# Ledger of designs, part 17: VH-VL binders against o60147

Target 1, 175 residues: o60147
Amino acid sequence: MLEKNKYLYIFRHIQTNQVLLSQGNVLKKTALFQLPYPLQKPVAPNGMRPAKLRKDHWVPLLKVEFPNESMFQSVFMQLLNYRKYRSVQPLTSDLLKLPIPVRRRKIMRQEVPNTIADLADILNKEKFPENSVRLQLSDKSDSEYADWPPSVQIDSEEIKLSRGFREKTTVDEAR
Below, E stands for the ipSAE of ESMFold2; O stands for the ipSAE of OpenDDE; V2 stands for 0.75 times the mean of E and O plus 0.25 times the DockQ between their complexes.

## First folded at step 17 (VH-VL; framework fv_lerdelimumab)

Design y2 (at its last look DockQ between E and O 0.54; V2 from the best seeds 0.00; counts 0 for: pae O 2.8 > 2)
Fold by ESMFold2, look of step 17:
Structure y2 (fold): chain C 175 residues (1-175), chain A 118 residues (1-118), chain B 109 residues (1-109)
Amino acid sequence: as target 1 above (175 residues)
Amino acid sequence: EVQLVESGGGVVQPGRSLRLSCAASGFTFTLYAMHWVRQAPGKGLEWVAVISYDGSNKYYADSVKGRFTISRDNSKNTLYLQMDSLRAEDTAVYYCAKGEYSGYFDSWGQGTLVTVSS
Amino acid sequence: SSELTQDPAVSVALGQTVRITCQGDSLRSFSASWYQQKPGQAPVLVIYGKNNRPSGIPDRFSGSSSGNTASLTITGAQAEDEADYYCNSWDSYGNHLYVFGGGTKLTVL
């Protein structure tokens, strides 16, 4: 019997507050394709180079455990598509007038609240069984960006690791 | 008044290339995502591609990925669609559409016909 | 599913009320927009969001939604309303991103 992934891992960049979604507890370099990256030097379509992944700059934001892999895959795909949706929304005139670095920072600062709101919207619409989805945050006050459905059980303990995620080990669970 | 004017359509053989243009006026082009939507003769509408306001994000329908390239020149208020490796099923009227907040298309061009035949 | 489903054809008597429906799972999260297309013409936006009407669209056009279904209602249908109607939404489930329904041909009898 093979156990398949049912965990969503979300990372935040320590300076920019950009967000990356992951199927694993360690980011893969390909995760950078999730970010807007206006390369000025075009490459072959299948060989577009992402921004360099510096793993020490990405810290846990939240972790979600789903009842099974099928539910995880559905939510993960939807969340990626919500991010694409936001990436093609109009820019405001006020933001257009700003110097590009300032504009980017203002836009990036919305990624954490937007991602949390999108996750909650998906979970509210999918009507998962009560208490079937476990949510653990690095900062529990971030749960205030959204109204969570009855399906979500928010873990009372925050994620305490300084980098990445650690899965619970048999030793810790045996205590 | 918002205006979108497509050009560059024509008759081409399979495997050949064609580049469509869409001239935009009457709005601040650099605020908006822009789209291509096509309609095969006698068929429904099919979304083709989108490009974000600054060109930093581009997304394509699976039917055209790897063959079509959307681009924009914000200094010329112009949207482009480079169509390579054209196939008979790409025969359609191609519309340029302006993307509003929440994803609806509030303005459309008149369309330009692309015919891919032997 | 990634698809938006519309009935291919609907008829209405002149002056009567008709509803055109659009169904898809993404409509739980993303509002449908509705486009009218007459032969040989570009599509025209008639409803966006749940029930917002662009300037120049008659009051007889309205929209509604419930669950995964969106509806376009024409109250007091006129001969000029005979057209194809397409719904469209963001597709949160698939790789197509923006999806149109197959279209509904409205015939005014």
Scores: ipSAE 0.685, ipTM 0.849, lowest interface PAE 0.9, mean pLDDT 85
Fold by OpenDDE, look of step 17:
Structure y2 (fold): chain C 175 residues (1-175), chain A 118 residues (1-118), chain B 109 residues (1-109)
Amino acid sequence: as target 1 above (175 residues)
Amino acid sequence: EVQLVESGGGVVQPGRSLRLSCAASGFTFTLYAMHWVRQAPGKGLEWVAVISYDGSNKYYADSVKGRFTISRDNSKNTLYLQMDSLRAEDTAVYYCAKGEYSGYFDSWGQGTLVTVSS
Amino acid sequence: SSELTQDPAVSVALGQTVRITCQGDSLRSFSASWYQQKPGQAPVLVIYGKNNRPSGIPDRFSGSSSGNTASLTITGAQAEDEADYYCNSWDSYGNHLYVFGGGTKLTVL
């Protein structure tokens, strides 16, 4: 189980493109607390924190393998901080030109590229050893959202998208 | 010119409540996160709370969490701090501060003094 | 929560250079901002980001960072620079997003 502790999975909501961070390939209910919005109805399409985790609404966005759990924890916490930071920052002039509903949707849609950019920024600052971090994306084009440091090795293969956000292991294939 | 003017400070007994206000002018209030920062007499600065531009997100220091509530009225360009269950250690000058990009405060009010004493 | 630490007091001779340093784990991830506070006055932002000065702040103020530290440097200290200086950055845990250093009292001799 130690190996699971060095893996960061980022999931995106299939409708809202909100993102959740996970240690390991199983998204926990507690991950919902990462969402900056109050716990109110209605659910996710309106940019609210859902009361219940719907696993079928989330798909893997990317997978990061760190050399050890310590490095994972560091990056994980920083990513959370970046998200919180962004949630309280001023709106850009472009966003202000949009009606409120459109603005909200636009902001939510930006969570994916922003999170990817945040990850790259954090990794650039951490100065990890060369090729010590492995990054796998569901869409390779998403890697273009940021400049990656030499510590990051981007896999040529894309992660498999599955609802229920379990990466199929060889054990799962045998079942 | 950016102006922030705090009000509502005073002397209160422990356990009581007080509401602070901060009137903002000289900038587009609705675009910026606003903060409360306090300073106990003869002590350093302590961040208290932040509220997002639209009031949708709020964060607090652990020392005030559950007791203080930050809010804003964008129609009035006013920031509020509801302080409940006040303690002696809450005695401080309370500053409202304008948030900027990258997590700094570019503008501060002159502060309002809150004294909690029996 | 993470803490930022500063020397409580430093001195500098008039016209000389002084560096005030802030240390903390959060500084590995986030840039520091610096605030000057004179007695009986509100804090004033003097440096933010890597080395950005707000309008009205003299160019003798500069900022730098290295590892888990951030520094405010005053090159050619003036008498009016005597004040308390606070660093600020993001916190690493929970909802405590912002954290100040303990402050440094600068005396100009």
Scores: ipSAE 0.114, ipTM 0.705, lowest interface PAE 2.9, mean pLDDT 86
ESMFold2 (binder alone), look of step 17: mean pLDDT 90; pTM 0.933

Design y3 (at its last look DockQ between E and O 0.50; V2 from the best seeds 0.00; counts 0 for: pae O 2.4 > 2)
Fold by OpenDDE, look of step 17:
Structure y3 (fold): chain C 175 residues (1-175), chain A 118 residues (1-118), chain B 109 residues (1-109)
Amino acid sequence: as target 1 above (175 residues)
Amino acid sequence: EVQLVESGGGVVQPGRSLRLSCAASGFTFSIYAMHWVRQAPGKGLEWVAVISYDGSNKYYADSVKGRFTISRDNSKNTLYLQMDSLRAEDTAVYYCAKGEYSGYFDVWGQGTLVTVSS
Amino acid sequence: SSELTQDPAVSVALGQTVRITCQGDSLRSFSASWYQQKPGQAPVLVIYGKNNRPSGIPDRFSGSSSGNTASLTITGAQAEDEADYYCNSWDSYGNHLYVFGGGTKLTVL
């Protein structure tokens, strides 16, 4: 169980491309607190989040393995802060030209590349040991959204997708 | 001219409520995050709260969380701060500030004084 | 929450150079902004990002950063530069999204 604490999973919504961060390979309900916009009705009491996590709407985007839990925690917290930071930025001129519903959708669609870029930025600043962080993507092309530091080793194999849950294992395939 | 003008400050007793307003002019209010920053007499600046351009995201300092509510009316170019359960330590000049990219404040109001005393 | 630390007071002779430094873990990840405040007045942004000056701010003001520190430098201090200076940044790990330093009182001699 200790090994699970060093894994960051990022999930994306299959329709909106919003992202959720997860410690470990199972998406938890508490992850909904990360969302700046409601995904579905009914809306949570705070008016920003869905009341229920639909795990079937989320797929793994990437997996990051850290050397230890401490490094994981550091990056995890920073990623959350980057998201908060982004959520309170002024609108760009391009976004301003769009109707509000379209604007919101576009912002949400940018969460995947933004999150990947954030992760790369954070890792560049952390200066972890060379090849100490392992990154696996569901789509290898997503790695092109950012420049990665020497601390990051990108796996050649893509992750096996499982909606809202852990990677598919050989046991899962046999079922 | 870009301008922010705070109002609503005054003297109140502990436990009471007060609502501050900030009128914005000279810029497109609805596309910027807005902030409240306060300064106790003779003390430094303390960030209080932020609200996103459309009001969808709000964040607070721990010192005011659960007691203060930031809101905005973009149709009126106005920022609000509802202060409930006021405490003596909330005594301060409250500034409205315009947020910019990279987390800085390029425009400040003149501030409004809130005094909480028994 | 993250904290930003500043020296409470510094002095500079007229026409000389002074550096005000801000230190904190948040500065490892985020850029600092600097604000000048004179008595009875609202704060004024003087430096943001790596070394950006808003319109109207004299070029004698400059910004720099290194490690967990950010610095505001006044090259050729003027009498009107006497004020309190505050650094600000994002909070790296805490619940305070924004954080100010304690402020530095600059005296021009």
Scores: ipSAE 0.598, ipTM 0.849, lowest interface PAE 0.9, mean pLDDT 89
Fold by ESMFold2, look of step 17:
Structure y3 (fold): chain C 175 residues (1-175), chain A 118 residues (1-118), chain B 109 residues (1-109)
Amino acid sequence: as target 1 above (175 residues)
Amino acid sequence: EVQLVESGGGVVQPGRSLRLSCAASGFTFSIYAMHWVRQAPGKGLEWVAVISYDGSNKYYADSVKGRFTISRDNSKNTLYLQMDSLRAEDTAVYYCAKGEYSGYFDVWGQGTLVTVSS
Amino acid sequence: SSELTQDPAVSVALGQTVRITCQGDSLRSFSASWYQQKPGQAPVLVIYGKNNRPSGIPDRFSGSSSGNTASLTITGAQAEDEADYYCNSWDSYGNHLYVFGGGTKLTVL
């Protein structure tokens, strides 16, 4: 039997713009381990690991379709490791000069472009067949954060965004 | 001068615990990631763990995951390694190292020897 | 096995040039750093990034990289260069985040 296609799902937080990587189209609570632990001292708490997963706070950023499990696992592991690499870099002088709440917001806002750039860097360095990897974005302009290799086919159609809860009154009024 | 000084090594039985300390001086400790690297007798270097500048991210080599805990106290310029459930294969000189931009280790301590034997 | 591969030993005649290599897939994405370790001493950084030398490292030490291979070159080797040399890199492929090569013992003849 042929292997089935495997998907990488990447989510963005609606308020902080932080990024979570997922093997499935629904986030599991364990994905929250990708977020930083709360600090011992009170510091502006933006972006710290919440106690509970609020699935309505995480929306699709992009989806990547791979032709097999091996390609998916390689890219997924590398992307997680690139994110860990960034998380342990020293503070730069431009970040150090900022007030702590401003600094944290600036760091969080970099996660979307950084993740997209890292994904493209990984795909450019792996020797995957031409057009073997399909990329679909919620906002096609986000593809501009990187140069994509011939292996990547960018879908012309954007992902429909979902913010979770839907108003029940709307369904009742449809009659 | 930039300096790292490890302490807390010694001889312990398997299954026991030790806590290593690394005192930092001569640089702004709170902006750098800090690492532990070990070297078993007659062997090469093995990375053990890293902690981000503010302690919000920690990562471990698989060989120590679940047994070792890295921590830091930026008010004391001190890095720690809590080593629980020690095994004979944990016998090594343990170095602390300063993580510079792009991940290289520009400053190392002289190391502290941990011997785990029955 | 190590994600970074080094030859275990290499020799060079005094005053001659030697190259120590380090191979691994992560080197396509992350620069190697190089550490010198003399017997009974802690490692000392000698090369980082593509070809940067820390203060106090002689200009006879240089680095280069191509594909998945990084090299440390010592031109005009001196007796004091006799040591173990380790490469190190971020490991984007494995369960470890930082990986060292197995080390190369340099003997100056």
Scores: ipSAE 0.755, ipTM 0.867, lowest interface PAE 0.7, mean pLDDT 87
ESMFold2 (binder alone), look of step 17: mean pLDDT 90; pTM 0.933
ESMFold2, look of step 18: ipSAE 0.753; ipTM 0.879
ESMFold2 (binder alone), look of step 18: mean pLDDT 91; pTM 0.935
OpenDDE, look of step 18: ipSAE 0.147; ipTM 0.714

Design y4 (at its last look DockQ between E and O 0.53; V2 from the best seeds 0.56)
Fold by OpenDDE, look of step 17:
Structure y4 (fold): chain C 175 residues (1-175), chain A 118 residues (1-118), chain B 109 residues (1-109)
Amino acid sequence: as target 1 above (175 residues)
Amino acid sequence: EVQLVESGGGVVQPGRSLRLSCAASGFTFSLYAMHWVRQAPGKGLEWVAVISYDGSNKYYADSVKGRFTISRDNSKNTLYLQMDSLRAEDTAVYYCAKGEHSGYFDVWGQGTLVTVSS
Amino acid sequence: SSELTQDPAVSVALGQTVRITCQGDSLRSFSASWYQQKPGQAPVLVIYGKNNRPSGIPDRFSGSSSGNTASLTITGAQAEDEADYYCNSWDSYGNHLYVFGGGTKLTVL
């Protein structure tokens, strides 16, 4: 498996805290298909997604380095499905007490902790080798949203924030 | 009492369309995802489609994707399934089911039979 | 894989214990729910999550999981337990968000 495809980047929207998954450090427009709600007008033909990706509205949330592409793909697909699953679940009691607009905003704001928790859950179940997965967060405190398995090594250094992309890796420079 | 009642089933020819309805009562309809599940005669259960509580998210089984459309009217406590381009293999009892957390269905209707035959 | 597999048929003597097992990759990530269906009737939820019973379901029904499997156990089978049993789970990898097993016909002897 190709080493260059073993990196998962998760981006968050700077206003809504919605989350997009990316293979690699550059956010692609196809990532918009991950969104259950429109972020901005104009809306895509399906009525649920923005027609255009505003890269300047997205910042990296975390970076995950997997041992190989296969492991990356597995976790990536699972994360997508977790999001879909969550999108069709009943509302929590707390959310039910809120007006619809407020509720929607709160749901979107929960995407960051939910995604982090999902990632941890998936990794706990995958039973990868100890310290085989490297996790780096933009905010180290975000790691507290979940219990991480021994397979995950959390980097002590936070990732630098940038909009729409991360700094080029040595692999990216070789492309 | 929580109840789901399906309607709209019948006999149709291949290529035709049919619209199913499911009337919900006894619970706050607008707070729950709703599902369609079907069962061909003498066969097992097959998940067909789901729609989120507010209708913002819809997902389909591959077998019906592009042909079926799930929708809901929360003001009427009603779930719909628009079935287009019907095929013989779509013949089944169609159940409406209430979705709960962790992906289970706690309430089912009695089903409505759809027969696609020439 | 988006498949859950079940034995098509199992038998149990009255008052004895039987386990119906469901197997699939999705079960590694998600818990199963179980449904009982009697002839001419709609399915009824009997077990969900790790081992949760809906109201009205007898305590002789229990659920368990291990690896890529989930099991429904009936401890002290009764005549009325004769039915088809289906497992269901969330699809971990595929496009079918929800997947049912093929069903198991339980005969009480």
Scores: ipSAE 0.492, ipTM 0.819, lowest interface PAE 1.3, mean pLDDT 88
Fold by ESMFold2, look of step 17:
Structure y4 (fold): chain C 175 residues (1-175), chain A 118 residues (1-118), chain B 109 residues (1-109)
Amino acid sequence: as target 1 above (175 residues)
Amino acid sequence: EVQLVESGGGVVQPGRSLRLSCAASGFTFSLYAMHWVRQAPGKGLEWVAVISYDGSNKYYADSVKGRFTISRDNSKNTLYLQMDSLRAEDTAVYYCAKGEHSGYFDVWGQGTLVTVSS
Amino acid sequence: SSELTQDPAVSVALGQTVRITCQGDSLRSFSASWYQQKPGQAPVLVIYGKNNRPSGIPDRFSGSSSGNTASLTITGAQAEDEADYYCNSWDSYGNHLYVFGGGTKLTVL
């Protein structure tokens, strides 16, 4: 039997609400390249991408368990492509009028609902068996950003981890 | 009236470089993503690259990735394509195109011909 | 496969109706847009979104979609409609980030 990654881990930045996707339960530094607003001089001298990955700034948003690696890879690639699609949409004239820091904050605040909506759109259009995809959220109310297909089982229990997706133990449990 | 005018095409040997320019007028350039699309002689359209409204995001077709660089100068209303390590298969008319929401191209330039031959 | 597939050629008699089809997996999520190109000219957008026509495009041009297939329909084809027609969309399923179909040459008469 070959071990295959069946899990999608999604993180949210604690302050900006930017989103990162991961196939592992910890973020790698290369995950920052997913953010669509890199530092680019002279056009975007400060960007919206943090200069470095600070793992204490990224907390669990949701976790998705897929029936097999093939389904996981398809959904993971599609989510990245949906993010690219959103990153090249025209700017509205209302946003253009705002100071750059205010404009960037408004754009970043949409990443959580947009990512959840994109995930649901992909899952609604894929032919997955009923209840074959398990969704677990850190805040169950976030499921209300989208309508979910019958293939998705939303776990009644929220993610209870204080940092990342690995469980912490108390000092008493470590003895 | 919206206009896009490409320039910088020409004849060049394989392995050399060219820089294409696209001058934009008649719209607020800094609102829109801009694209390069090419067409080899007698062939169909091939999307080449896109750059976001502020230049912060750039994406390329696999056929040109690593060799071409898209850029823009919003103060000059100009889009650029730097083409390095040119190959014979890069021979094409290169079009500048204005990207609307959902990625369709509502305005095109008339194109500039790039010929790569030894 | 992330490609958009079009028939290479179709014919229509003057005044009759023709459909040009475009098929690809990304069309399930992203609307096709359609471009007309006459020899020696730049492409011209004729249909975008589900069925929107830019200003100046005759109302004989219409679009539709179902599943992974998009269609461009020309009702009452005229001689001036003779051209190459390309569909395109964003590619969510493959490595071709923004793709055109191979084109369909429409011959009138």
Scores: ipSAE 0.660, ipTM 0.828, lowest interface PAE 1.0, mean pLDDT 86
ESMFold2 (binder alone), look of step 17: mean pLDDT 92; pTM 0.942

Design y5 (at its last look DockQ between E and O 0.61; V2 from the best seeds 0.59)
Fold by ESMFold2, look of step 17:
Structure y5 (fold): chain C 175 residues (1-175), chain A 118 residues (1-118), chain B 109 residues (1-109)
Amino acid sequence: as target 1 above (175 residues)
Amino acid sequence: EVQLVESGGGVVQPGRSLRLSCAASGFTFDLYAMHWVRQAPGKGLEWVAVISYDGSNKYYADSVKGRFTISRDNSKNTLYLQMDSLRAEDTAVYYCAKGEYSGYFDSWGQGTLVTVSS
Amino acid sequence: SSELTQDPAVSVALGQTVRITCQGDSLRSFSASWYQQKPGQAPVLVIYGKNNRPSGIPDRFSGSSSGNTASLTITGAQAEDEADYYCNSWDSYGNHLYVFGGGTKLTVL
């Protein structure tokens, strides 16, 4: 009788292309802890963790429907940990020589493809039933960043919602 | 030759604080994530914390989260561990370690002993 | 699992071959690293990735992996190989982001 969350929602920042992972179709302020801590105060540099969540800056990238809560929690935890893994990799000498804003932008440009590739890597390693995981993207060409296992069914329709992933109710649409 | 030298260990009472330092040389410190790993007497290795190359990402083992703070000063090639609210269970040799690609620790310091005893 | 499991002790006759194993779910996704530790000393990296040796590590040390198991092999064990051996991996499943095995004490007879 009780409904359990079985959806993964992934957002992209409209300016930086950074990625946030969410279990809800609306971002919560706690999602900002996925962003790097700002070293310069009182204002966060571009791409660092801001003091406040600007929901108008975050648009849908993709969502994933899982058969049950257990599968969702496993994939969500792993994907967060893959992001942490990437955040502590060494910097290259070429990047170190760049001005900090330029370096940061080059690193952030990789978050969308990296997140999609990591999601696919996790799903390829799991033994989920064929076609049990439904993937919907805002841009279907983004699926080309990875090779997907047989467990994944890619939805033919792109996400076209105005803000977030929330659907309008029938009552609201009847006017 | 990469060299990591820890300092700041000692004997302290439970509930008190210590600050460990790790002086780094022989590599470009600003390129690498740095780690703390500890080993209680007669026990195995336990990872404690990591800090990214610029200090903007920090992560901790659950056993120390909220009590320990990792930091770095890239102008001094130095890694730090601030240890607050120390417990007897924190008694260990503390190593600093250099993180390479794919997360292996290619260089370790000699360790500094922290003893938390009443 | 979030743990890396190693046998606590293994013995090998001088000049013989020994394998030390490490098991854990994260090894399906992340390569194990292997560290040698002699009494009173810091750990030393001996194998990383699948089978890469750092400079100064003799070629009698090799690594392999299959499924959720990684192995360290010492071919032609020598007396100086007597030590504790730890595997380590990134932990994609748990809250300990870097996980060490419990260690294996290698005795060279």
Scores: ipSAE 0.739, ipTM 0.859, lowest interface PAE 0.8, mean pLDDT 87
Fold by OpenDDE, look of step 17:
Structure y5 (fold): chain C 175 residues (1-175), chain A 118 residues (1-118), chain B 109 residues (1-109)
Amino acid sequence: as target 1 above (175 residues)
Amino acid sequence: EVQLVESGGGVVQPGRSLRLSCAASGFTFDLYAMHWVRQAPGKGLEWVAVISYDGSNKYYADSVKGRFTISRDNSKNTLYLQMDSLRAEDTAVYYCAKGEYSGYFDSWGQGTLVTVSS
Amino acid sequence: SSELTQDPAVSVALGQTVRITCQGDSLRSFSASWYQQKPGQAPVLVIYGKNNRPSGIPDRFSGSSSGNTASLTITGAQAEDEADYYCNSWDSYGNHLYVFGGGTKLTVL
């Protein structure tokens, strides 16, 4: 259980491609507060914060193992800030040319690559020791969204996904 | 030319409310985040609040959180700051500022003075 | 919330170079912007990003960063450069997305 403290999981919504950050392989309800849009009942429209956390709607996108909890916390907080930063930025000219519904969908679709790029940027700035951070992706192609520093070792194996906001474990496979 | 004009400032007693407005022109208002920044007399600049281009996201300084509400009417090119439960320490010139990429403010209004005194 | 710190006052002789420095943890992650404020006037953006000048800002103004610091440099200070200068950056924690330095009063001698 202590091992969870140094693991960052990023989850994506299977429909909207929104992302949530998690400490450990289980997504908590409080993670919904990461979403920038207001909470609306009963179900928020696409791009909004849902009223309830639906476990079946989120899958792991990537896993990052840090040397310690402190490093995890630092990167975690920075990632949240990057998200907030992005949420208050002006729209690009390309997005402005699109109808509002299309624009919203486009923005949501960019959350995954943007978050990955943010992570890489943060890690580049942190200057952690070489090969001290282990990155595992659900889709290896997602690593192409950014240039990774020498501190990051990209795992050749992809994350085994399961429903219910968790990575498949050996215990899960035995069931 | 970008123009920002603040209004609504004045003298109020502690505990009272005041609403500031900022009229924007010279740019596409609904494409940019807008900010409130204040400056107490003889003091430095303090960021107060930001609202996203469409009003969907709002963030506040801890000093005003729960008391101030930032809003905007894009149809009127106007930014608002509802200030409730005002305190003496809220006394300041309040500037509206236009947000740009990378977190800087490229345009500022001339400010409106809010004085909270008993 | 993180803080940005600045020297409260600095002086420079006319035509000389002066550097105003801002320090804070947030500067490790985010770029600083700089604002000039003269008495009775609103702030004016003079530098943003690594070293970007808005239109109308003289080329004697430049920006730099290193570690947890950002600096505004005026190369060849002019009399009209006498003002208060504030740095600004993103904040790293909580709901404080933006933070200003305490400001530096620049006197041109």
Scores: ipSAE 0.432, ipTM 0.806, lowest interface PAE 1.3, mean pLDDT 88
ESMFold2 (binder alone), look of step 17: mean pLDDT 90; pTM 0.932

